# VH-VL binders against q9umr5, part 158

Target 1, 268 residues: q9umr5
Amino acid sequence: SYKPVIVVHGLFDSSYSFRHLLEYINETHPGTVVTVLDLFDGRESLRPLWEQVQGFREAVVPIMAKAPQGVHLICYSQGGLVCRALLSVMDDHNVDSFISLSSPQMGQYGDTDYLKWLFPTSMRSNLYRICYSPWGQEFSICNYWHDPHHDDLYLNASSFLALINGERDHPNATVWRKNFLRVGHLVLIGGPDDGVITPWQSSFFGFYDANETVLEMEEQLVYLRDSFGLKTLLARGAIVRCPMAGISHTAWHSNRTLYETCIEPWLS
Key: E = the ipSAE of ESMFold2; O = the ipSAE of OpenDDE; V2 = 0.75 times the mean of E and O plus 0.25 times the DockQ between their complexes.

## First folded at step 5 (VH-VL)

Design pe26 (framework fv_nofazinlimab)
Fold by ESMFold2-Fast, scan of step 5:
Structure pe26 (fold): chain C 268 residues (1-268), chain A 122 residues (1-122), chain B 112 residues (1-112)
Amino acid sequence: as target 1 above (268 residues)
Amino acid sequence: QVQLVQSGAEVKKPGSSVKVSCKASGGTFSSYAISWVRQAPGQGLEYLGYIIPIFGTPNYNEKFKGRVTITADKSTSTAYMELSSLRSEDTAVYYCARDEYYPSSFRGMDVWGQGTMVTVSS
Amino acid sequence: DVVMTQSPLSLPVTLGQPASISCRSSQSLVYSDGNTYLYWFQQRPGQSPRRLIYKVSNRDSGVPDRFSGSGSGTDFTLKISRVEAEDVGVYYCMQGTHWPYTFGQGTKLEIK
């Protein structure tokens, strides 16, 4: 029968956002055990990402233990970063497909409605003052805030993204890389009409340089240095890139064509 | 100053549904989350859930998941709370309240609606 | 869920005397940002709740200075230095640190 699927939601999201995704999986892969993790919902999604990683880790351990043939992860938006860290900190994960659904894998640098809601007087140009403080790093959005004009501050202050991307040294980096490389497939999904993830190419490990010109994954130092295994995965044929236009940020988990094209083929 | 005005009292039969409205005025509706809290007669306060109108994203207390639906209409600056499969123990005053810029601000649930009495009886 | 326990549940006080309400949480209410999201609400008979105190000790605008909040971690106190007739009502503590947000059972303050 089909491997179990574990779903991890995003910023200001909850398990209930995935009702359409559950319907699609049930239609194409009937009998699949799908667990949508109901942790850190809504405003609790603002908690530091390492705290969320610990909580999700505790929830996924028994699911993985019951599925010796492996599991699949579908991780949406901020949840894709949680899943990145889970794959690195777990010495014995048995994840086959890690499906990253419009996640800011190289970080976020954009003025969006959710930033204005959280920090109403801030702009993307000055948010680094808040995010790269110790207080700011207690909020999940600041854990992956990546200001290309203050890259030195990002490298020194990021308590999460710079570490999991191997952009700053960590004692566990070698073990984290080894663990991450156990994944069967890294399926990257995103698109230009998302409207939230900025730049949208962050979902594919592309990001702004200091002039806000997007450089793709293969031009990134983290790829060239193979800091956490992207170059190795690509050489192994384990990275799948599935961009799709016309999909807004809150619609990735509820678009049937997206599901059939980018997700369904990876749910063995 | 934001003011929250709720719809009028309802009397409903067991098994039916009720939908309570909460209209915001005097401020930017999209800048706030709207919380829903209930109070049974002579009892304490119980948190049902909230919605962040700019995203349309609700979050529900597990106790009410499957029965409660919270929505928002930005064009009318109105939030709604619908509770289905009503039981006599759902008899309560239902309140909406504004939650401002949590967690970065010092203020949460600082403005409350007047309350809507929902009575469930046969 | 975090359990919020208030004591006393009934608080008869003489006009002009001090009053004190305790609130204990089953878990620490310190949020990841270092703030403690503990609130105190007053509900006068027939009225909606009104917030008096936010983040443990901060008074809302228009709240008399005879009201004060204090505490840390799991133990919190609301004090009224000199009770006035208008203070009659039920007082609730609330935590906003852990989902779902929870209230204490309420303390009914009455004039003797």
Scores: ipSAE 0.007, ipTM 0.544, lowest interface PAE 9.3, mean pLDDT 89

Design pe27 (framework fv_nofazinlimab)
Fold by ESMFold2-Fast, scan of step 5:
Structure pe27 (fold): chain C 268 residues (1-268), chain A 122 residues (1-122), chain B 112 residues (1-112)
Amino acid sequence: as target 1 above (268 residues)
Amino acid sequence: QVQLVQSGAEVKKPGSSVKVSCKASGGTFSSYAISWVRQAPGQGLEYLGYIIPIFGTANYNEKFKGRVTITADKSTSTAYMELSSLRSEDTAVYYCARDEYYPSSFRGMDVWGQGTMVTVSS
Amino acid sequence: DVVMTQSPLSLPVTLGQPASISCRSSQSLVYSDGNTYLYWFQQRPGQSPRRLIYKVSNRDSGVPDRFSGSGSGTDFTLKISRVEAEDVGVYYCMQGTHYPWTFGQGTKLEIK
């Protein structure tokens, strides 16, 4: 009787990371069918996000078709952006709860250890030279790189994030907004001790302005313009914000207290 | 299956340089970093550096900065490690290894080349 | 650089008996993302190193289940539940948390 749950992993990740999450769901909602999608695992998570969206779309269609009462999505880190696009491009999704676990919904701008490993001589201030090229846009991490000091380049070069956020126009924007608005609940989870997502408020649709001051969701142009439906969802009472301190980036899917507080209530 | 094939043994004079090659099969070059590690006779393993061919980026162990250069030729799927100003203590087996772009991956140094013996003697 | 210290450096064991190798790091190996990047390698005489364990406790494909890794923070252990003749060789721990990557001195496992 519980709705099926579909899990989408993050950058350099795989289904193994969710073993504790599956245990928690089984304890609180026994009988729930949970499918962790084993697509774009490990290094394949660097493939362009639109390619990943297409692959995950093909995988979720039969699952949704078998559950006419609806499904829940739990989407971790980069996977939250994949799920954002899925909800927009699918004309017939039946997602009830979209649970976003520490996903950079407004993008990433930080000198994290992930960035230092991939581009050891690059700083966050100069990564725009690589990411906002056609070559850079062939990599998922560059698809959501959002340099607040080069907003013009971000708007022109981003092949993914600027489009799904409605920051640059697209022929399908009106249909994508209509599709996204069919979601029952948008559950946003994140926190200051994540250590990877920068700024951490990106998980709640907050982001840096040109002075690197964080502006929260309600002050973002995408919210004020209601570009893809955030203002409408908030007015409908469909947005849940669940921040939690003390959780590092790879622990969001394995912390029992977080599960009980932020995830469990939304798995009808 | 995936293999890393290295060039043959070298004997070099002190003060010269050596360039060791590592040819990668299949999708290794487009999907992985290539790390270089050495082992002096009867001694342990020492890390030299890596290259990520797809990003064009290389990084070195500070101990070898200025002497080691790691490059990649995408047309032949071959990585190179060049070590200059050779000393007798550089005598070692030099290995290339397939590494992930990011160390969180379960594939960090999971496939190794057969090794190349470099002997530095007068 | 992070110093990796193994003990013992020489490990004579009787066939069929268990063996245990310790590895201690001079700094915590917990990365900023919450993962611990500790690896174990086996090197048989005249061969290239072969990875046995990644991220503390995960066995590579084809590695017998008699090998297990455990530990946290700065203290790690590789265990062999029943030593076989083919297990002879040198075992190295390695950290991939702090660049440059560093290895322990190696533990030589020998049959007595």
Scores: ipSAE 0.041, ipTM 0.601, lowest interface PAE 7.1, mean pLDDT 90

Design pe28 (framework fv_nofazinlimab)
Fold by ESMFold2-Fast, scan of step 5:
Structure pe28 (fold): chain C 268 residues (1-268), chain A 122 residues (1-122), chain B 112 residues (1-112)
Amino acid sequence: as target 1 above (268 residues)
Amino acid sequence: QVQLVQSGAEVKKPGSSVKVSCKASGGTFSSYAISWVRQAPGQGLEYLGYIIPIFGTANYNEKFKGRVTITADKSTSTAYMELSSLRSEDTAVYYCARDEYYPSSFYGMDVWGQGTMVTVSS
Amino acid sequence: DVVMTQSPLSLPVTLGQPASISCRSSQSLVYSDGNTYLYWFQQRPGQSPRRLIYKVSNRDSGVPDRFSGSGSGTDFTLKISRVEAEDVGVYYCMQGTHWPYTFGQGTKLEIK
């Protein structure tokens, strides 16, 4: 029998977006219990990420409790950051595969259609003024806004991403690292044609330096210091990187070739 | 308990400008989006634009772009709508309205001001 | 711009009888997040508009349960199960899915 799968959606998204993913899983792993968490849907996805983490935590606890062999997480876009935090704050999670579908793991720094909807007159170069205020941190998108030209403000003001990535100290950092390291596999998926996640390498823990040159995961201070366990996971053989070109942001959960190549092998 | 109180009636000449105020009380002013809507006598509602005071971001209906400016002063919990190059067709009651704090309620206009009559006549 | 069309524009109704107002949009009001940003407002003579319904079917606090909203895509309905004297006024639908936000022409509800 296959381990249960828990799906966490992204910004301005809902469980309906995953109907093709559920079809693919049912075809290749018949009998798998798939739970798409129907929390923080649509505009509710703009609520602070720590609030979302608490709500999703309450929903996943009973699912994990009844699956002693373990569960898999498939977390899309912003949902990948929720799952990052879940794995750190839960002392007793039994996650085998954490599959991150085009999630901005090192943050976001780019103009997108949904950002223009929220802040019509703002440009990426001036959004730091809004996002790094206490009020801006009440919105999920600002919780992972990472302006490479104002890294000192990001480190001081980010209430979520800088803490989860161990970029700013936190009393719970040692426990969060220990909990995260219990994951069986960290499967990172993303690609250059996403069109939303900027830089797209953020899905693989790469990010801009101060000159907007992308540095890959192994060059990041968070990796080199092993702040939450990336270096340990890589040494253990537990990190899988699966980049694919030709896939737009809204297609990661509905592309059969992507599913067969990057997701299917990690569902046991 | 949240209340929006608007400035008094205005009579303006064609070609002039008018600035209507909307003062918020109750709740956290900077957490609301303030929308502006107008209604000509005996006619329906027409949306002008909005401002999110916390961010200082405003967006305008293209029909009024270049003539309408919406601003907010967080220190006085007051939003303003300024309309320039006034014409007789701009004669209307102008309303401000707000949305609740959480983004899930954006653009719903759940609380309205009492309205400000702007009359444009020679 | 999205055109919002209401019918009827004039609705005479007998006290205690049900009333129904239709609102149709020129484009689907389903946003990319799966939500439908369709609102209903009531305006009594000489008063500011008051929101009754948000996101198609959610009733605002303080709005009597005799008011209900329904619909999907481009076709929406506001129903009053038992019309009372205080319900006299003009009712407007509004869409918040497509910029610029637009209102229907209004439906005037009157007691026969």
Scores: ipSAE 0.007, ipTM 0.418, lowest interface PAE 13.3, mean pLDDT 87

Design pe29 (framework fv_nofazinlimab; at its last look DockQ between E and O 0.02; V2 from the best seeds 0.00; counts 0 for: pae E 11.1 > 2, placed apart)
Fold by ESMFold2, look of step 6:
Structure pe29 (fold): chain C 268 residues (1-268), chain A 122 residues (1-122), chain B 112 residues (1-112)
Amino acid sequence: as target 1 above (268 residues)
Amino acid sequence: QVQLVQSGAEVKKPGSSVKVSCKASGGTFSSYAISWVRQAPGQGLEYLGYIIPLFGTANYNEKFKGRVTITADKSTSTAYMELSSLRSEDTAVYYCARDEYYPSSFRGMDVWGQGTMVTVSS
Amino acid sequence: DVVMTQSPLSLPVTLGQPASISCRSSQSLVYSDGNTYLYWFQQRPGQSPRRLIYKVSNRDSGVPDRFSGSGSGTDFTLKISRVEAEDVGVYYCMQGTHWPYTFGQGTKLEIK
């Protein structure tokens, strides 16, 4: 008998994007109940991430209630940040495997071509002027924008990422850490050929320092201070890192080899 | 200015598939969504889905139950709609249209292709 | 899915007289940003659809000022103040607030 699987999609995405992943799960784990949440589809994925977290929370409660032995989360791109916040805010979640598919867990500092239709005059070097404002924080992309050259502005203005990373003091920090640590496994998936997540090591909690040198997870202050539980999880052997080259951002949930190597083993 | 030119009419047998192309000229292809809409003879309009070429993301009307696939090739500024397991009721004119998908601007199809007649006869 | 219901489905009108087409949605079309994403399209015989009105009441450029849109919430109206021969065709409302986007059944406007 396999635990139910809940799938959370990314930016400008929908539940249909995961049809191949559903086929793979059905073939290798027949009888598994898989729910692909169809909330915040398409343009709705630009709504503030806290609004998305609240909506997804309401959707997962009945699924988790009917599965006391636990559930698995598979969360893609922006959806991986929604899922990590979900694990922090739910006192009663029963997630065993949290599978993060190429998610910008330490933030995004990437090419702005895909942002030109939203921010037509912005380059990544000056997008902080937009994103680190109250207006900018109303867009999901800006909720995880992380400019390594303006850490003071990031820490002050971020309404989402700085909070779930424990980079800013807040009254819920102890409770969120406790809740997050109830996860069974954290499975981190990503790779150098993604082409969207920048740096791609953000999917593994790596990120740029002020010189744009990538520091890995164990070199990050949030890890060293164990601000939301990463060091504790790693010490338990609960963090799995599964990098794979040759996969573009839109192909993570439709690559059979990636599924067999990085996802299948964790769908107990 | 912006033009959408679709591939020519097709006649298909039930159970087969059809792939209609939509080539964009004038303007930045990757900056907009491309929507697909069909119209059976003498009938109304029905929305199939869209793609955002910049992100490669497509969204589909669930009514088609996984029979539709929408793709884009940025290098040729061309979107494609493929409909599989064709039935006689799929006989229709298929349109592509340019669409805006963001919270602070227009939301709708402002430029339409000329349409592609697909006939499924049994 | 949001159901869009147009009335009438057939609208014979005398040249030079006004015409009015109703569109009702099964759900409110007010989006979280306060806007209402309701559109009107015209399809002349043998042609592709053409957008006339966006966001309830905004006329597209090149659309004659005899066309106007109004309404709120779930009830919307397209009016033509003086019907001309070129206005013959089918008129569709469409909602873009809720996925999937849906059209009304169409209203065929004919000259008596």
Scores: ipSAE 0.006, ipTM 0.447, lowest interface PAE 11.1, mean pLDDT 87
Fold by OpenDDE, look of step 6:
Structure pe29 (fold): chain C 268 residues (1-268), chain A 122 residues (1-122), chain B 112 residues (1-112)
Amino acid sequence: as target 1 above (268 residues)
Amino acid sequence: QVQLVQSGAEVKKPGSSVKVSCKASGGTFSSYAISWVRQAPGQGLEYLGYIIPLFGTANYNEKFKGRVTITADKSTSTAYMELSSLRSEDTAVYYCARDEYYPSSFRGMDVWGQGTMVTVSS
Amino acid sequence: DVVMTQSPLSLPVTLGQPASISCRSSQSLVYSDGNTYLYWFQQRPGQSPRRLIYKVSNRDSGVPDRFSGSGSGTDFTLKISRVEAEDVGVYYCMQGTHWPYTFGQGTKLEIK
């Protein structure tokens, strides 16, 4: 039998968004138990990410317990960060494939139609004033806002991304790294035509430098320092990068070609 | 000079709803967070929630179990607090307060409105 | 929720004498950015609360220098070096570090 698949949605999503993905999985891997977690749906997805991590942890623990051979995670958009944190805090997870589906793994810094009401174009450069505060950090989007022009504020005020990245020292950094490294494969999916994740390379742990030049994963300090295990995972062949053009942000979970190319191979 | 001006006193029946407004002037509304605090007669201060008008998102004290709704209109620089299913225990003066984030330091609730008395009685 | 405990709750003071109010939190108020978001508010009779101190020890503009805040972690103090008649009112501490934000019970300062 196939390993169970757990799906974690993104910002303002629900289980309904993954109806096509469920169909694809059922067709190609019949009998697979797929659970789309309907937690923190809609506006509730704006709750702090650590709160979400706790909620999702409570939901996945029973599923993992019933699947001693392991499970697969498909985590979409914001959900990809939730899942990464989940795997960092769980010392007993049994995740075989962690599929990060167009997630801002290295953070977000950009204006998009999808998030226009949250990130007005005229205010992008000033969002640090709100996001890097105790008030702003009560909203999920601010938990992974990564202003390349205010790195000091990011490093000090980010209550989520900076911590799971190991960019700021904390007592659990070593343990979280160890836990995250339990994953069998990290499958990174994204593409240049996403239109939401900014830069789109964030889905591959690429990000802006101070001049807004995009640097690759291997150029990032978190990689160079192996702060949460990226360098180690890459060295043992556990990282899969699957870029695809021509896919908008809201279509990653509903594209058959993308599924067959980037997702299906890792659901065995 | 930044000022917060709240709407007038309200008298409500139990089970009804009240909506209090808080208009900001003298600053950039989108750079603020607006907090709501209430004070029952002769009692202390209780934090209800806040909104970040830029985002249009609010955070609520779970104690109120969904009875509180905070909204903001950026075009009029006005924040609103609506409390539903009113009870006698909701009788209090309700305050709005401003938090300024600019330029990079968070302070918190440096400017307060004059308060709005809400009386809930049969 | 973080519990803020003030002491004393009633503070009768002779004019010209010093006053001290304690505020203790049930957990550390140090935020990840290294700041401690502890505030002091004054509420005179019939008036809205007024912020006196932000982040433990910073006085707002217009606040007399006879007011001072101090403390760290979970233990904080507001001091008035020489109490004046205009200082009559209730004083509240508030933490803005942990959601939901919470106030102390208030300390009623009166003139003997």
Scores: ipSAE 0.021, ipTM 0.553, lowest interface PAE 6.2, mean pLDDT 91
Fold by ESMFold2-Fast, scan of step 5:
Formats: C-alpha cells, sequence, structure tokens
Structure pe29 (fold): chain C 268 residues (1-268), chain A 122 residues (1-122), chain B 112 residues (1-112)
C-alpha cells in the first residue's frame, strides 16, 4: 500500500491543474489516496500566506491522523512556501517526502508577465515600495518578494519568507527548525526554462546577491548558519535536487518524464 | 453568479467626453478585474484596457492612452470607463467584461455587460 | 501589436453540416508560463459576445460539445461538428498573450 499524497497548488491556480499528475500517480502507484486541497483558489491565492498556512493546516491534520505510516506532500510554485511553513509550525506532522515543484524558496525578484499585469507601471526595481509596506504584506505575492538591492527592507518588512527562512529572528525559530527536520526527504525540482520563477535557482535555495549574481544554496547564510535545518538535512542525505531543462512553469505537474525522473521515486 | 449592468446610451458632440459605468452584482467585486472592449457599428471588437479594483491599477491600449481612463469604486461595486476628445470614429457599443487576476487568464472575459451605445455626432 | 487573421470571413453553411473557422496570429501565443492564451467568442445578432473556448481547446460551461478548439503556436481552429440554427452569428478569436490584447476580424456564420 502506498502512503497518501497531499497536493497544494500555486498562485492563481486550483485543483484542476493536477489532473495529469493524478493520472501518473494512479498508473505507477495504483491505490494511492491523493487529496488535492481545494482551498485558496484563484484570487484567494493572493491572501496572506500565514492565513493560507492556517487554512491548509486545518485541512491536512485529519489526513495525517488517518495515515500513521506517513504522508507525502507535492507542493507547486507558491504552494511550496505554504508547505515549508506547515512543516515548521506543525509539531506533529508525519511527512515523509516533501516534493517542491518549482517553488521560489528564497523568494522572487523578476518582471514576470503576471506582475506586469497586476502592476503595469511598476518594474521589479521599484515594487519593493509596495511590497514592503504593511498593506503590501497582506498579499501572498509580496510575502515572498525578495529584492536583493533592498535587503534591509526585506529583512525588516517580510512577514513570511524572512521568518520561515530564519533570516530574521523569531521566538519560535528553534521549534520551527526541530519540526522541519522531521521531514524524511526534501525533493527540490525546478529548471532554467520555467519562465516565471526568477531566479529559477530560487527553487533550489539559490538567489541573487546585491550584484544580481546567483549564489547557490551552500553559499547562502541561511544554509551556513543552518537556520532551519538545510545543512543538517543535506548532511544526512535527505535533500534531493532534480533540475530539468525544457519545462515551463505550468508544465511541472503535467510532464510524464519529469514525473518519472523527479517525483515517482519518492512516492513510497 | 456575477452580472454586469452598464449605463444607458449616450449621444455626444465631437471634442466632448463620455463616462460609461459597469455595475457588478453577485460575488465579491474585488475578486476579479474588469476589461473594456468596444465595437463600432458592423465592425469587430477592439480592446481598450482593464482595471484591477483590488489594487486600483489600470492599463490602457496605447492607441487610447491619454484619452481613456478606467476607474473603480469598490463601495458601489462599479467600474467606469471615461473617453475624452471624442471623434466620430469613437461611435461604438462599449462593453465591460470580467477577468481573473492575470492578463491571459484561465477564464478571462467570461461574463460580459449588455453594452452601452455611444454615438458621436456633430 | 499582434495581428489576428481569421478565415473565412463569411461562412454560409447548410444546417446539420460541419463548419470550420481558422485563426492565425502574427506571433507565437505561447505565454512565459507555457500556456497558450487563445480564446473563441460567439456573438449572436443584437447580443453581447459569449465566450465558447479558453486556452485553445477548453470549452466553457454550458457550451455544447459540438464546439471544439484546437491548434498551437500561431495556427488555431474552431470547429462546429453539426451546425444548428442557433449558431448564426459572428465568431471572433482573441489573443491574451501579448499586450495589447487583440481580436480577429470576425467570421460571419449563416445558414444557406
Amino acid sequence: as target 1 above (268 residues)
Amino acid sequence: QVQLVQSGAEVKKPGSSVKVSCKASGGTFSSYAISWVRQAPGQGLEYLGYIIPLFGTANYNEKFKGRVTITADKSTSTAYMELSSLRSEDTAVYYCARDEYYPSSFRGMDVWGQGTMVTVSS
Amino acid sequence: DVVMTQSPLSLPVTLGQPASISCRSSQSLVYSDGNTYLYWFQQRPGQSPRRLIYKVSNRDSGVPDRFSGSGSGTDFTLKISRVEAEDVGVYYCMQGTHWPYTFGQGTKLEIK
């Protein structure tokens, strides 16, 4: 019998996006109970990430309780950040594989077409004025906006990402780290042709420095300080990195080769 | 179930301005964007611009920039399209339509208003 | 601006027979996220446009299954497998990939 799988969607998304993923899982692991959480769909995906974490937490508790052998999480795009927080705030989670599908784990800094539509006169260089305000932090997209040219503002104003990454101190940091470290495997998936996540290496905990040069995970302060357990997880062999070229942002959950290579091996 | 109800027909002189309203009922007004499209008599459809009431942001087709202004009043769930410096070629039916928070959305322009005829005549 | 070209512009069809409308874009309609934002609208005489198809091939709720969309990149097709009297009207393709969004010139379907 296979462990249940819980799927968390991304920005401006819904459960409908995962129909191909469900087909793949059913073909390779027949009988797997897959629950695609139908919360914070469409415009509601703009709600503050802490609010989303609370709602998803309430939905996953009964699923985890019914599966003492453990569960797997597949979390897409923005949903990967929700799952990061779930693993930290739940002192009783039983997650085996946390599979992060092209999620901006170190944040986003790019002039994506989605942002051009929402803020047509803004550029990535000035979006910090909106996002690092108290009003801006009431929106999920601003909760993971990470401007490498205004790192002081990011550290002081980010109500979500800076805290879950341990980039700013929080009273619960020690407990959050302990909880996160209970995960069996952290499977990171992403690639250069995504087209939305900027820099794409954010899906692997890499990010821009002040000169917009990408520094990989092992060069990040959060890794070096082991702020929430990345260094410990890597040392125990629990981090899997699975980059793949040729896959666009909306294709991560519907590409069979990607599924077979990066996802299937971690669905026990 | 969202419905969009537009203001009544208007006749304007060249050089004047017109302001068309689009009132939404059903659903949360801030949960979607509003697009504006026009259609000259016997002609095709032309996109003017959109507004995202949640953020108060708007974008305009370059052909109309400087003449078109799109606004929204969340308290009355009403979007407005104002077109200035009217010319005879601005004679058209003006439509508002609902969009979901990105330009090329999953269900873009899935609900339309009934249209407002604007006639520009000397 | 992206130019959307429809053919034919006039489509007389015998009741119960199939109909096909083509739409070509001057640029690829694949968006940065990998989706293709091509839409089909129907406008019956005296009515507002009604969306039939979104993202190339997805049928809107309430749209009969005799309507289907297909295509990729720059070439798209709307098919009606069996034309009915209520299908009379003008059909428009639209692209939502490149700003500003643009429509085809329209195809008038009428019963002969």
Scores: ipSAE 0.681, ipTM 0.865, lowest interface PAE 1.9, mean pLDDT 92
ESMFold2 (binder alone), look of step 6: mean pLDDT 90; pTM 0.926

Design pe3 (framework fv_nofazinlimab)
Fold by ESMFold2-Fast, scan of step 5:
Structure pe3 (fold): chain C 268 residues (1-268), chain A 122 residues (1-122), chain B 112 residues (1-112)
Amino acid sequence: as target 1 above (268 residues)
Amino acid sequence: QVQLVQSGAEVKKPGSSVKVSCKASGGTFSSYAISWVRQAPGQGLEYLGYIIPIFGTANYNEKFKGRVTITADKSTSTAYMELSSLRSEDTAVYYCARDWSGYSSSWEFDYWGQGTMVTVSS
Amino acid sequence: DVVMTQSPLSLPVTLGQPASISCRSSQSLVYSDGNTYLYWFQQRPGQSPRRLIYKVSNRDSGVPDRFSGSGSGTDFTLKISRVEAEDVGVYYCMQGTHWPYTFGQGTKLEIK
C-alpha cells in the first residue's frame, strides 16, 4: 500500500545510522518496504560523486521498476547531492517525494570538525587550493566545496555541483532539467544548529555571496534562471521547506519530532 | 604514545548480548577512528567494524549487521562494541585498534588493545 | 568480499636463515587515491597483533630493518632477511582498500 522508500546515506555513513528512521516509518506506515543502500559506505563515501551517482543509479533502477506506483527518496547530507544528480540523469525515474535531509544543495563553506579531521592544517579560506585542483576533484567533499571568495575557481573547477546546479553550462542541462521536474515533491530539511552544513541555508538552496551574506533560494541565479527547475517546482507547489532548530548534523535521522513534522507527511 | 585498554573477560549464555569497552589514553581520542577485530580460538582475524568517535559514525561488516553496534563516549575516551544474539561461534578474543585519521596517513592499525575474551557457553 | 590468500600457512625456518611470506588478493588493492592499503601484522603467542608494515612497504616505528614488504596490485610479499628467535608467531596480511576489510589466513612461523 505505501510506496517503497529508498535511503541514501552521507559522508562516512552506513545503513545502521538509519535504524531509528526505519523504526519511525514502520510505526506510522506499517508494511512500507524500506531499502537503505549499502554503497559507498565509510571511506568509500570519499569517492567522486559522479562515480557514486552511477553506482546508486544501478541499485535504484530495479527498485523503481518493481514499484510502478512510485517510490520515495530520503537522502541524508552528502547523499542529498547524489540524489539531486540521480533525478537529473534518469529519464525514467518515478520518484514521488525527494526528501533532502540536511544536504548542502548549494555547496559547503565551513570550518567544521569534519574538515579539520580530514584536513587538520587547512582553514576554509585556503581549502580552495586543494579542492579546485584535478586531484582534489577526485574526492567527494571537494565536489561540493563552494568558496564564495573564489567563485570563478568554483565555476571552472567543480566537476559536479556547478554542473548539476546549472551554474556552468553542460550539453545535458536541458535533459537534466526535464528529468528533475518529474519529481512529485522536493522536501527540504535543515536547521541552524546542524553544526556541519555551512551555511545551514545551503540545505534550502541559500548560500553566501562574496561578503558571506546569505542569499536565499529566490535570490540565486540558479533559481532566477530556472536552471534545473526550482522556479517551476515552486510555482507548481511542489517545494516543501521544513527548517527545525535544535538538531545537530548526526541527529536528523534519529529525531522523532523531526520525523513526524518533516518526513512522515510525505511518505504516502 | 597511544594505549588502548579493554574491559575484562566475559562468559555469556547463548541469545544474550555482550558489551566490550576500549579506553584510549595518550593522543587525542577524537582525532582517529577505532576498529574492532575478533579472533576465534586457534583461528584467524575477522573484521567487525569501526567508529569515528568525533561524529558517532560507524560502519559494520555485512556478516554482523543487525547484531553489532559500535559506539563511543568522547568524554571518557572510550569506544564500545556490543554484540547481540550471541551464539557459540561468537566465542573469540575481541580487539580494538586505532584506525585512519586526517591527522596522519600512518596511524591505521598501529596500536591494538590487549584483547577481551568472550566465551559463549550454555 | 576480497579474498586474501597467504602461502605458506606453516613456515618452519632455521635461525639466521631468510623467510618469505606471500599474500595474494582476489582484486587489485589500489584505491582511487593511488594508495595501496595492504598491511602486515605479527602476532606473538598470547599477544595482540602488532603492525609491521603499512601501505605495502612502509616499516612501522620500532620494527627491525630485517623486515621488508613489497608488491603491487594483487601480489605482495613480506620478507625477513635473517630470522631471530623473537620472530616466532603468526603473520597476517590485511587489505583496507575494499569494504569489508579482510585478512589472510595467517602464516605460522616456527623455529626448527
Scores: ipSAE 0.032, ipTM 0.586, lowest interface PAE 6.7, mean pLDDT 90

